# VHH binders against q9y6x5: the designs that were tried, part 221

Target 1, 379 residues: q9y6x5
Amino acid sequence: LPPKLLLVSFDGFRADYLKNYEFPHLQNFIKEGVLVEHVKNVFITKTFPNHYSIVTGLYEESHGIVANSMYDAVTKKHFSDSNDKDPFWWNEAVPIWVTNQLQENRSSAAAMWPGTDVPIHDTISSYFMNYNSSVSFEERLNNITMWLNNSNPPVTFATLYWEEPDASGHKYGPEDKENMSRVLKKIDDLIGDLVQRLKMLGLWENLNVIITSDHGMTQCSQDRLINLDSCIDHSYYTLIDLSPVAAILPKINRTEVYNKLKNCSPHMNVYLKEDIPNRFYYQHNDRIQPIILVADEGWTIVLNESSQKLGDHGYDNSLPSMHPFLAAHGPAFHKGYKHSTINIVDIYPMMCHILGLKPHPNNGTFGHTKCLLVDQWCI
Short names: E, the ipSAE of ESMFold2; O, the ipSAE of OpenDDE; V2, 0.75 times the mean of E and O plus 0.25 times the DockQ between their complexes.

## First folded at step 10 (VHH)

Design wc28 (framework vhh_5j56_2)
Fold by ESMFold2-Fast, scan of step 10:
Structure wc28 (fold): chain B 379 residues (1-379), chain A 127 residues (1-127)
Amino acid sequence: as target 1 above (379 residues)
Amino acid sequence: QVQLVESGGGLVQPGGSLRLSCVASGFTFSGSDYYHIGWFRQAPGKEREGLSSISGSSEGYTSYSDSVKGRFTISRDNAKNTVYLQMNSLKPEDTAVYYCAAGEYIRGSDYWTYDYWGQGTQVTVSS
């Protein structure tokens, strides 16, 4: 039977949480596997962009999911968290489940990973759940393990997505130790449930499992607001995305809109598209709007109102607060190995190697993950 | 269709107590980590103020605003699909229309939305 891989995401799991809270189940997982302490994600540090980067190995400008809210000026289509099902948005890249299904006679399974309930290049995950936040972690896990054991062609790639700790990170902020402690303990218990379920089903020793996340979280405050209405009237632009990266589509001359915004706040940077820093790899896509505003860490962009958001992400990807981690266990991985940092785009070519797939051209570097793998020479 | 119905408001003396109830229909509140019910109030000439919330998770995580912490307690009865707000040591400044609201979190949403609101129940603290 071919190698099998389960990819698990806990949305918004900041790497530094591992240092400040106790994770007995995750620690046991890592003891017999590998830990990458920091994963440098792609800009912007948002859910849909980074989840698609994990499974394509591409920067956002290359895979086309450039934000959680997007607008295409040619087709006049809109993308959002509640309007994400049009294949148009996803077709600029080939995610790993599509590659898995098309290169060999293999199946993929998905419990709510972004994009898995959308036909991409006319291919949808062989088994999938339509996104529904009310479905429990246990039900998602039950479906994934059922599909891993009872499929022909065999399921060789499976994904499992969970919304925490992102939901609570936004509500309470990462500095609320009381509430975050309870949320993170529950996540650790879910990891324990995952491991025990795989052991009971006889999968644990032969299945490769990756636990990772798309981004971190930083503390926000009512004392750190940027009010766009104080410097520019709504009649001058269409707002495509707000905070902490605002996407501005001018209704008048672009230079005039830029001049009104450039001195609005000392706590955000205002970029014409061509002036966006090269290190972001966030320029070469028509879905990136003509003017981009980037708030400083912990600052929230608002329209003449308060924000109840106590935590947020989307900020500069060089910030450690924006970084997730990666832990892995299984026959492909060393035991008890710790690695400092990889790029989030490096996960895709590593997963292709584990599954024996030929990767599509991508921005990842297989050499960055070689030391994690038992079948690779690491100096 | 989702409905929330508040009850239990009325007139009380300062220092008195009231228990508000919020009955949910059209959805099951308990069993989802991403559903929550919150209590809000609005006094004449003032902005709407969030007071307390409780999660739909098995743990029933609770939160309180500083203005009511120690005086108000939120709880739930999952069998009745009902959320309660126990209000003790009531003050004249607690006089307001009290609303319950149900919200959820979805992937890629950077905020919790309260999409369903009750019609409100009047609480008047005499004097």
Scores: ipSAE 0.540, ipTM 0.789, lowest interface PAE 1.2, mean pLDDT 91

Design wc29 (framework vhh_5j56_2)
Fold by ESMFold2-Fast, scan of step 10:
Structure wc29 (fold): chain B 379 residues (1-379), chain A 127 residues (1-127)
Amino acid sequence: as target 1 above (379 residues)
Amino acid sequence: QVQLVESGGGLVQPGGSLRLSCVASGFTFSGSDYYSIGWFRQAPGKEREGLSSISGSSEGYTSYSDSVKGRFTISRDNAKNTVYLQMNSLKPEDTAVYYCAAGEYIRGSDYWTYDYWGQGTQVTVSS
């Protein structure tokens, strides 16, 4: 039988939560598996971009999901969560479930991972759930395990997505130890449920399981606001995305808009598209707007209003607060091994190796993950 | 269709207490981990301010703005599909129309979206 892989994401699971809270079920998972303590994600450090980078191995400028809110000036299309099913937005890359289905007579299954309810290059995940936040973790898990056991051709790649701890991180902030402790304890219990279900179904010993996340979370405050309306009038631009990375489409001369913005706040960097730092790999795509504003960690860009956000992400990907972790268990992985850091784009070629797939050209480096794998030498 | 109805406002003297109620219909508040009811207020000529929220999860996670923390307490009665805001040590500065709103979190939204609002209940703190 071909190798099988289940990829699980808990949205917004900041790496250092592992050090500040107790995770008995996750620690038992790691004891017989591997832990990567920090995963350096891609810029911008947002949900849709990073989830797509995990499954394509590409920077955002290459896969085309450059934000959670996007505008394409050529086609005049707007992307939002309500429009995420338009294949136009997803067709600049080939995600691993598509490759899995096309290279071999194998199936893919998905419970809510971004992009899996969209036909991409005319290929949709063989089994999937349309996105609905009201569907419980238990129902998502029940469907995934049913599909892993009862599919022809066999499901060899499956994904499972859960919105916490991102939802609570935004509302309560990562420094709210009382609320975050309860949220993270619940997530640990869900991990325990996942492991128990796989054991009961006889899947545990032969299934590779990766538990990871797309980004972290940092504390925000009403004392750290950048009022964009104090910088520039609404008549000069169209706002495509707001905070903490603002995407500005000028209605007048770009240089004039830039000059109104460039020294408005000491807590925000203002870039013409061609001046965006090379290290972000966030320049070469038509969906990246002519002017990008990047707030400093913990600062929120607003339009003459207060913000209710006590936590946010999207900030500079060099910040440890933006980093998730990766834990994995299964026949492909060493037992009890800890690794310091990998890049989020490295996950894709590693998964392709585990599944025996030929990866599409990508920005990941297989060598960065080889120490995690039993069939590789790490020197 | 979602409807929220606030009650319990009125005139109270400084240092007094009021309990606001928000009754939800057209959805079950405890139906999803990603539902919440929030309390907001708006005084004439001022921006709407978020005060407190409670999640629809079994844990009932709560939050409070700094202006009301320690004075206001949010709670829920799932059997009555009702959320309460207990307001203690009221000050003249608390005078505003108080709104409850139903919020939902969805992946990629970058925050909770409050699309359904009650009509508001007036709270006046004066002698």
Scores: ipSAE 0.609, ipTM 0.803, lowest interface PAE 1.3, mean pLDDT 92

Design wc3 (framework vhh_5j56_2; at its last look DockQ between E and O 0.01; V2 from the best seeds 0.00; counts 0 for: pae O 10.3 > 2, placed apart)
Fold by OpenDDE, look of step 11:
Structure wc3 (fold): chain B 379 residues (1-379), chain A 127 residues (1-127)
Amino acid sequence: as target 1 above (379 residues)
Amino acid sequence: QVQLVESGGGLVQPGGSLRLSCVASGFTFSGSDYYAIGWFRQAPGKEREGLSTISGSSEGYTSYSDSVKGRFTISRDNAKNTVYLQMNSLKPEDTAVYYCAAGEYIRGSDYWTYDYWGQGTQVTVSS
């Protein structure tokens, strides 16, 4: 039988949650599979960019989804979570479900993974759900597993996306032990449901399953605010994205805008586009605005409006609080193996290997994941 | 194309010594911190196990498994693009096919991955 792979994302699942909370179902999953304790994600550490990096193996500057909110100065188009359906934004890369879909005797399925309800390079998954946050995990899981089990051509690659614990992390903050314990327990129960359903359908032994996330969560506070209005007049720029990485489109001379912002706060770095640190791989794309502001961990960039978030993400991708985890189970993976760290872009070449797909050029390193795989050698 | 060729295997009595050689072609591992050569062995009915690794770095960092530590020594001749495994105090349990492999260092980690393998050389330790 051709290899099959299910990629699952729980949005905003910080890696150290595994150390600080109990996950009996997930731990069982890990016990019979592999764990990568920390996944270094891409900058900026937000939902759309990182989910697309997982499935393309590319840095944000390369795949073109550089934020949850974007603006293209040439076409005058806007991108946001409520306006993400234009293939224009996605076509700078080829995600793995498209590559898989174009192979003979293979189909792809998707339950609300970012970009999966959009035709990319004139190709859309054979099976997909339009994004709707009101749809339960159960319904998403039922559809995905039905497609994995009863499709022709067979579904060999599937994605499943869930909005927690990100939403709750924003609401409560990651340091709220009472509320986050409740939320994370629910997540573990959902993982239990996933495993149980796969076993019931006879898929468990033959299906490769990856459970991961796009980013972590940092505690925010009303005491850690950076008010841009104190530094520059609102009329001098357009805000494309706000916090914790603000994308600034100057309405006046760029240098003047930069000079007004560069000393705005000791807890914020201000970069001209050409001066963005190389380690971010966040420079070579026209969708990156002329000036970006990067707040320190736990600091929030605001205007005269008060922030309601107690947790946030999008910060420097070297921060442990921004890192998710990766767990996997299936015939391609070892059992009872733990790994310390990989890069999020490394997932793509691994998935391609598992599925027997030729990967598009990417920024991942297959060598970083070899020790997870039974058919590879490492020492 | 990377090719590795092992030699030096044979029959030896317990307590004896052998020196294995691994000649690499199509690949220069010396002078790089990211390349390495490793020695492996596989006995009948057992899984292949790693024995020793030497990095391509100028320092030539080495590692050994517990099973061979103190008895085996890995070394390198850069001019010949050859890696050696000096095996002393050989035991019957050392009987196996010995392989060399070329590998890549995984940055930020303490392990190597191997992609290229030799054909192997038989080592038999017997009275």
Scores: ipSAE 0.008, ipTM 0.288, lowest interface PAE 10.3, mean pLDDT 93
Fold by ESMFold2, look of step 11:
Order: sequence, then structure tokens, then C-alpha cells
Structure wc3 (fold): chain B 379 residues (1-379), chain A 127 residues (1-127)
Amino acid sequence: as target 1 above (379 residues)
Amino acid sequence: QVQLVESGGGLVQPGGSLRLSCVASGFTFSGSDYYAIGWFRQAPGKEREGLSTISGSSEGYTSYSDSVKGRFTISRDNAKNTVYLQMNSLKPEDTAVYYCAAGEYIRGSDYWTYDYWGQGTQVTVSS
């Protein structure tokens, strides 16, 4: 029977939290499995794009989820957290749960991973929960374990998404040691509950489990604001997304809008679409707007108001503060192995290998993750 | 309908204290890390300023702006669906209209949205 995999995301879990806070349960998970200390995510370092990159192995320009807020000029469609269910946005790629359940005698299950409640290529996860932030981690886990144990055809791929520490990271900032310590202890307790539940149900020894995240978090401040209204009249453009990567659709000549913005702040880079650095892999999609503004780390782009956020993400993906970690345990993985870094797009071909799936064309490199796997020769 | 009602404002001498209350109706605040109530203030001719927040979680996670940390304390009474702001060592610069707001975390927007606001209560600290 085919191998099983559970993919878990704790949103906004910065890699260096592992070094700076105590995680007895996560450290025990790592000790019995593998750790990748830094996962280099994709630009922009936002929630929807990076969760889709994990499950497609594609850069944002290739999978089409290029931000948490998007506009398509041809169809006049808008994408947001309250308007995310139109398959139009998701159909430029095939996520792993679709590929998995189209294989003979397989099902997929999902507890709120972005996109799993959308019929992508007319296919929705075999078992899923509609997104609802008020549903507890315990209820999400109970549904996932029920489906893993009691489904025909069997669930071989499952996902589980949790909103912390992202929510608290925005609220308090990553430098608030007292509040973040309490938040991260609660997350470690949830990881302990996860492992204990899997053991109690007899799943632990035969289920591969990946615990990862989409991005990190950096400290913000009222002293680090970039006020766009000081540089350009709002009538000259349509704002598609604001901070820390603003997406600007000019209403007048594009070069005129660019010239008004280019000297707005020394803490912001202004790019015409064709001038976006190649290393971002963020150019070749119509959903990327003609001008983007990229704030320096810890700077917030605002209009005519102060920001209430003390932490944020979305910045340059070369920044260590934007990087999550990856830990994994199960029959496919070594025990006690530590690896320095992989690219977030590498997770997809690794998962396909574990599940015996043929990957769709993607940007990941299987060789980057082969040292994590017991069936591969490394060194 | 969600409603927030502030009370407890008034006139106080410098160095004095006030306790503000924010009563929520139309939703239950407690029991989740995904709900928060915050206190804000706005003086005439100035921008609205965030002061303090408390989460609905069992731990009741709190935060404070630098301008009030050590002087103001946020707390809650879950049975009354009420959040308090204890303001001590008040200064003339604390003179403002004080608002409470309730919001929830929204995945993908990556921030707390404060969608529900009270009408405000005036606090005046005389020199």
C-alpha cells in the first residue's frame, strides 16, 4: 500500500525561533527525525504565495498566486482573503493533493491549507474543511487523523494549517520576548499533542510527517514608515497591494508614476516590472503589476495613517528573517540528521518522491533534499 | 449586531488615575487566540494612536505602546464580556478621546482587522 504523508504548516514560524526559544516537543520530534535549519522561500514572502509554492514546487510567477491581494486586468477579477475561492486564480498550477487523488486508489485530506477548499482543475481535496479561523487545532487534527485512519480509498496525503505564530508575530513583533515566548510555548504544546495523538492512533510509525512554515517575521516600528501620499497623489494610480511590497497600477503614463515614486524614500526600491531583479523570479505573470515598491526590512509602506503592526513579512526572500524551517519524521526520513538549507520549491519534488507520484514540471531540485531520505545515497 | 461601548472617562488631575471599560455585545470575545480588543486614543488635530491590546485566549496575551507601557494596564472580565484599561500616572498629554475596538486575525491579510469601534469616551487631564 502506498506511503502516507502529513504536511503541517505553522504560519509565520521564523527559523531562528528554534534557537532563541525552548521547544521541548519540537526538539524531540527533530531528534528522532530531520531538520532543515533554513528554508529559502519565494518572493514575495507572503502567506498565499508561499503555501502554494510548497505544494506546486513553482515560483510565484509560474503558479500565478503572486500575492495575497491581486488584480487581473483582462478579466477584471480581484483576489483577496475574502475572495479566494474562484478557481481562476489557482488553475495556473496543479497542487500535490490534486495529483495525489487522481492516482488510482488514493484520496487526499485537508484541514485549511490555502487552496484546499477550491476546485482546482475541477478537482477539490477528497476530504476538506472550509477555511474558518475559529476552528481549534484539536478539531483540525481530529478530522485529519479520522480521515487518515477511516477512508476508502485510503487518504495518502493530508495537510494541516495553523495561523500561529503569524498572528501573534504581527501583533507583538518578533522582538517581544515575553509575549512571543508564551505564544511559542503554546505552539510547542500543540506539536506535542500532534505527536501524542498520532502515537495513540497507531499512525506514528508508518506516517511521514513534515512540520514547516511559509515565512518568518521582522520587527516593525512607528519610526520606520514610508508615506506614499507624501510622494504621489492617489489619483495617479490604483493600489492593488500595499506593504511591504506595493503593487501599483498606473492611471497615467507609467514612466511619470515611476519618476514620482523613485525618490520617495531611501528605504524603498521602486521597480518597473521589466527591471525587477532576476533573482526574485517575479516578472513573468500578468498578475504582477507594472510597478512594484519593495520596502527595506522593517519598513512599512502606509498611505495617510499610522500602522498598528509591530511585525510583518513579505520582504526580500534573501533576508534570514523571512525564512522558515522544515522538520520531518517518519519511515522515509533519517533519524537525527540536520541539514543547513533548501529552497521552499524543493519540498514539492521531495513529497512526490515519498508518495510515489510523478511531479508536474516545477522549479524544485530533488537533489537538494535527497540527504534527508533513507532511500537515497548522500555524500 | 456587534457593538462596543466605552465608559469611565472624565476629568482628572495630573498624576491621577482612571479606569475605562469596554463592554462588547453581539459576539463572545473569550476562548480564542484569533480575537482581540484594543484601546486607541485621538487628541484633536492628531492621528489616532494605538495604546494596548488583549487577546481572547485563555492566557490573555497583552501588548502596550511605548508611550503608555508601565502606566496603563489592560485586563478583561470574560464573564461580563468586558475589557478594561487602568490608566495611572496620567499626564496632560494623555488628554484625548479613548476608543475600544474589536477585531480578528485574517489569514492572508497578515494582520488584525479592527472592524468594530466604540463611540469613544473623553479623558481630560488638567495641568
Scores: ipSAE 0.088, ipTM 0.542, lowest interface PAE 5.6, mean pLDDT 90
Fold by ESMFold2-Fast, scan of step 10:
Structure wc3 (fold): chain B 379 residues (1-379), chain A 127 residues (1-127)
Amino acid sequence: as target 1 above (379 residues)
Amino acid sequence: QVQLVESGGGLVQPGGSLRLSCVASGFTFSGSDYYAIGWFRQAPGKEREGLSTISGSSEGYTSYSDSVKGRFTISRDNAKNTVYLQMNSLKPEDTAVYYCAAGEYIRGSDYWTYDYWGQGTQVTVSS
C-alpha cells in the first residue's frame, strides 16, 4: 500500500500561541508525534507566497508568487486574492500535488490550499474544491476523507486549508486575549474533530498528518502608521502592493522616486530592487517591483487614511512573531520528539521523501528534517 | 443579492436608550466564520466611525470602539438573521446616521471588507 500524507494549514498560526494558550487536542497529537517549535518562513511573510513555498520548497523569487498582490509589466496582468486563477502566476514552479500525479499512478486531493483550483503545467489536483470561504471546516474535512477512502488511483497526497486564526488575528490583533483564546480553542476543537474522523474511518494509524501554518501575526496600532502621501505624490508611481511591504512601480525616474521615499519614515526601509538584502532571497524575479518599502514590525503603511487592522504579517522573516510551527503524526514520524527550528522550504523535500517522490530542484535541505523521521539518522 | 435593512432610529433625550435592528437577506451570516455584521456611524463633518462588530461564527465574537464600550451592546438573533445594537446612556455627540454593514474575510485579503451597506437610520440625541 502506498504511503499517504495529509497536509493541514491553519493560516496565521503564530508559534508563540502554543506557549500562551492551552491546546489539549493538539498536545495529544504532538505527544504521539513530533513538534517543530518555529518554522522560519520565506520573505515576504504573506499567505500566497508561503503556502506555495511549502509545496514547492522554493523561495518566492524562484516560484514566482512573490506577494498577495502582483503586477507583470510585460503582460499587464494583475494578481490578487480575488484574481488568483490565471495559471500564468503559478507556472514558475511545480507543486507537490502535480509531481505526485505525474511521477506515480496516484491521485491528489485538495480542500482550498492556494493554487489547487488552478491547472499548473496543465495539471490540476485530481480532486479539489474551488475556493469559497463560506464552506465549513467540517465540509472540507468530509470531502478530503471521502477522497482518501474512495479513489482510484488512490489519493496519496491531500491538503486542507483553514483561514483562522489569520482572519481574527487581523481583526482583533494577537494581544486580544479574550477573542484570541476563543478562536484558538475552536481551532483546537477542529483538530480534535480531524483526529476523531480519521480514527472512525480507519485512516489514523496508516496516514501521515502534518499540521502547520504559513506565518504568524503581530500587533498593529493606529499610533504606528506611515503615511506615504506625506512623502510622495500619486503622480510619481503606481502602487502594486501597500502594507507592510509596499511594491512601487515608478512612473518617472526611479532614482527621483527613491530619493523622495528614502527618508520618509524612521520606521520603514526603502530599497532599490538590487539593494534588497540577500538574506531575504527576494530579488531575482521580474514580478518584484523596482522599489520595495519594508515597514518595521507593527507599523502599517497607509495612503492618508486610518487603518482598521489590529494585527498584520508580511514583515521581516527573522522576526519570531512571523514564525509558524509544524506538528506531525504518522508512521513516518517519531513519537514524542521536539525540534527547535526548520526552514519552511525544508517541508517540501521531507514530504517528497515520505511519499517516495523525486523532488524538483528546490531550496530546502532534507538534512534539517531528518530527526523527525523514523527511517533516518539524526544529525 | 446581499441586502441589509436598518431600523429603530429616532429622536431621544440625553441619557435615553434606543435599540437598532439590522435585518440581513440574500445570505445567512450565522454559522460562517468569515462573515461579520458591523455597526458604523457618520456625523456631519466627521469621518465614518466603526462602533461594534459581531461575527457569524457560532461563538459570536464581539468588538467595541472605545467611544461606545460599556454603553452599547451588540447581539444577534440567528433565527431572524438579525443583528441588534442596544444603545444606552446616549449623549448629544452620538447624533449621527447609523449604518450596518456585512463584512467578509477571504484567504490572503489581510483585512475584513465591508462591501454591503444598509441605507442608514438617523439617531438624534437632543432635548
Scores: ipSAE 0.739, ipTM 0.885, lowest interface PAE 0.8, mean pLDDT 93
ESMFold2 (binder alone), look of step 11: mean pLDDT 80; pTM 0.807

Design wc30 (framework vhh_5j56_2)
Fold by ESMFold2-Fast, scan of step 10:
Structure wc30 (fold): chain B 379 residues (1-379), chain A 127 residues (1-127)
Amino acid sequence: as target 1 above (379 residues)
Amino acid sequence: QVQLVESGGGLVQPGGSLRLSCVASGFTFSGSDYYKIGWFRQAPGKEREGLSSISGSSEGYTSYSDSVKGRFTISRDNAKNTVYLQMNSLKPEDTAVYYCAAGEYIRGSDYWTYDYWGQGTQVTVSS
């Protein structure tokens, strides 16, 4: 029987939530599995870019999903939540479900992971749900477990995506202990439901399960706004993405736009594309705009409007507030092992190893995840 | 398709009470944390102000703006697909057109959107 893997994402689950709140179900999962305390994600620390990095092992400049809002000057196409199903945006990489389906006689299943409802290199997940936020966690779980048990060729790779705690993190901010406690308790209960369902269906002992996230969350405030309209007139540029990383397409001389922006606020850095720090791995793609503005942690870029966000992400990936965690359980994983840090791009080659797949060229390092695996020596 | 209809507005004396109702159709409100109905108001010459929201989750998570907290209460009747705003201790500054709006969280938007709006109901607080 081929090995099986279920990859679960709780969007916006900041790593330090594990230390500041109680998670009895998640702690029971970890006790008989592994925990990576911090996952260093890719820049920009946004949902679509990081979810695609998890399943490709690539930096954003390499896989082409460089933001949640993108513009391609050659084709004049815009990427947004309404345009995320155009294969054009996803075709710069090969995600693991495509690799899984093409290398063996195997199937993939997906409950709403970004990209899984899109044919990528003419291959769509064998079983999938179109994105719909109104569909309950229970319905997503019911479909995934049905497909894991009742598929031919067998489903060996499955994904499950859930929007919390990201939605509540934005609405209340991560420092709202009362509201965040309630949301995180509900997530822990969903993890308990997941484990119970897998046990009842006889899947638990033979299934590898990874629980992770794409990014964290930081507190924002009406006292920490950068008004871009105070820096530069709208007639000088086209705005491709706003906050906390603004993507600027100049309508006039690029140097003139840069000079108007570069000293406007002490709470943002302004980069010409070629000057973006190498450590971001955010430069070598046509979808990255000529000028990028990067707000300091907790600062929001606005256009003469107040922001109602009390939490946000997208900031510098070196910030611990932007880091998710990774927990895993199953026959491939050690029991009771804690690891400090991996890079989010390391998840892909690890998953390929577990599934017996040959990974496509990627930016991950298999050696970083070896200590998690029973069939590997740490040294 | 999706339609929201407000009712219950009118003229009331300062210190009085009103209950606004918002009936939703073409929309499954209950059973999702990522659907919500919110109440907003707009007075002439002022910006639209968010007042309160309630989620479609089983818990019915609620929020209130500081200007109405303690005076207004949002509630729902899922069987009637209706959301209520109970308005107590009304003040002249509460005079506005009141709107209900249906919103959802969309993955990757990093914020809630309110895409469906009612026509509004006038509330006037005056002696």
Scores: ipSAE 0.066, ipTM 0.473, lowest interface PAE 4.9, mean pLDDT 89

Design wc31 (framework vhh_5j56_2)
Fold by ESMFold2-Fast, scan of step 10:
Structure wc31 (fold): chain B 379 residues (1-379), chain A 127 residues (1-127)
Amino acid sequence: as target 1 above (379 residues)
Amino acid sequence: QVQLVESGGGLVQPGGSLRLSCVASGFTFSGSDYYYIGWFRQAPGKEREGLSSISGSSEGYTSYSDSVKGRFTISRDNAKNTVYLQMNSLKPEDTAVYYCAAGEYIRGSDYWTYDYWGQGTQVTVSS
């Protein structure tokens, strides 16, 4: 019987929500499985970059999805959340569903995970749903479970993506306990539905399930704005991405643009591309712009306007508020084990091991996840 | 094509009440947690101000700006694809053109955007 893995993402699920709110269904899942309390994501701490890092094991500079809004100076192409289906953007890496389909003559299935509705290296997920936010969690789950039970070659790798709690985190902010409690309870109920559906279909005992997220969320405010228009005139640059990491393409000499920006706000760091901190692993890609602005946690970069965001992410990946968690259950995982921290790039080689796949070269370290797995010696 | 039509504006005395209606066509906003319908206003010489929003989820989650909290109430009728703004205890400073707008959240958007706007309905609060 080939090993099977379902990878589930709840977008924007900050790790410390687990300590501050009640999750009876998720607690039951963890009790008979494993919990990694913090996952250190990649910089920038945004949706498309981190979702692709989970399934490739690569830093953003290596897999090429470096932001939710990108510009490639060599090809003159633009990428956005509404214009993400050009394979060009995704072809700098090989995601796990492609490896799964090519190495083992197995199928993959996907409900809305970023990249799964795009042919990457001429290979698209065997079963997939085109992205549509209006499709319910139940419909996504129904399709995934149908494909897990009803496919030839067998579906051995499946993904399921859900937009909450990210949408509500942006709207209400993570400090709105009333609204966040309601949203997180609904997510816990969806986790309960997931487990119950898998049990009803006879999948639960033989399926490995990972529940994780791409990033966290931090509180923003109208009192914490950086007006970029007070720093520099629009005629000097093209703006590729705005907040909280601004990507600046100079129209004049780069040093002149840098000099106009470097002392503009005490709540923003300004980097020439080659001066971006090495710890970010965010330099070696043509899609990273010549000047990058990094706002301090909770600060929003704006263009002479107010921001209605009460929560945001994209900030420094060393911030605990930016960290998601990872929980897992299934035959590959220990029961009742808690681990403190892994890197988000470590998930890919662990998943390859579970599925019996040879990983492509990656930035993850298998040793970091060994203690989660029953077939490994934890020193 | 998505279209929004506001109605219910007019002249009212201070302390009076009005109910604005926003009828949506070309889409169904109910049943999705990520659809937002919002009410905005703009007075001459002032910036456009967000007042209230309601989600398309079954729960119909609502939000209000501090300037209208306790005086204005947003609601919806999913069968009529209509959103209402009940405005009570109206003040002269509430005089503005009122707009409804529809938007959605998608993965990676990082912000709810209002991409579809009505033509507006004038509300005048004066004696």
Scores: ipSAE 0.482, ipTM 0.750, lowest interface PAE 1.7, mean pLDDT 91

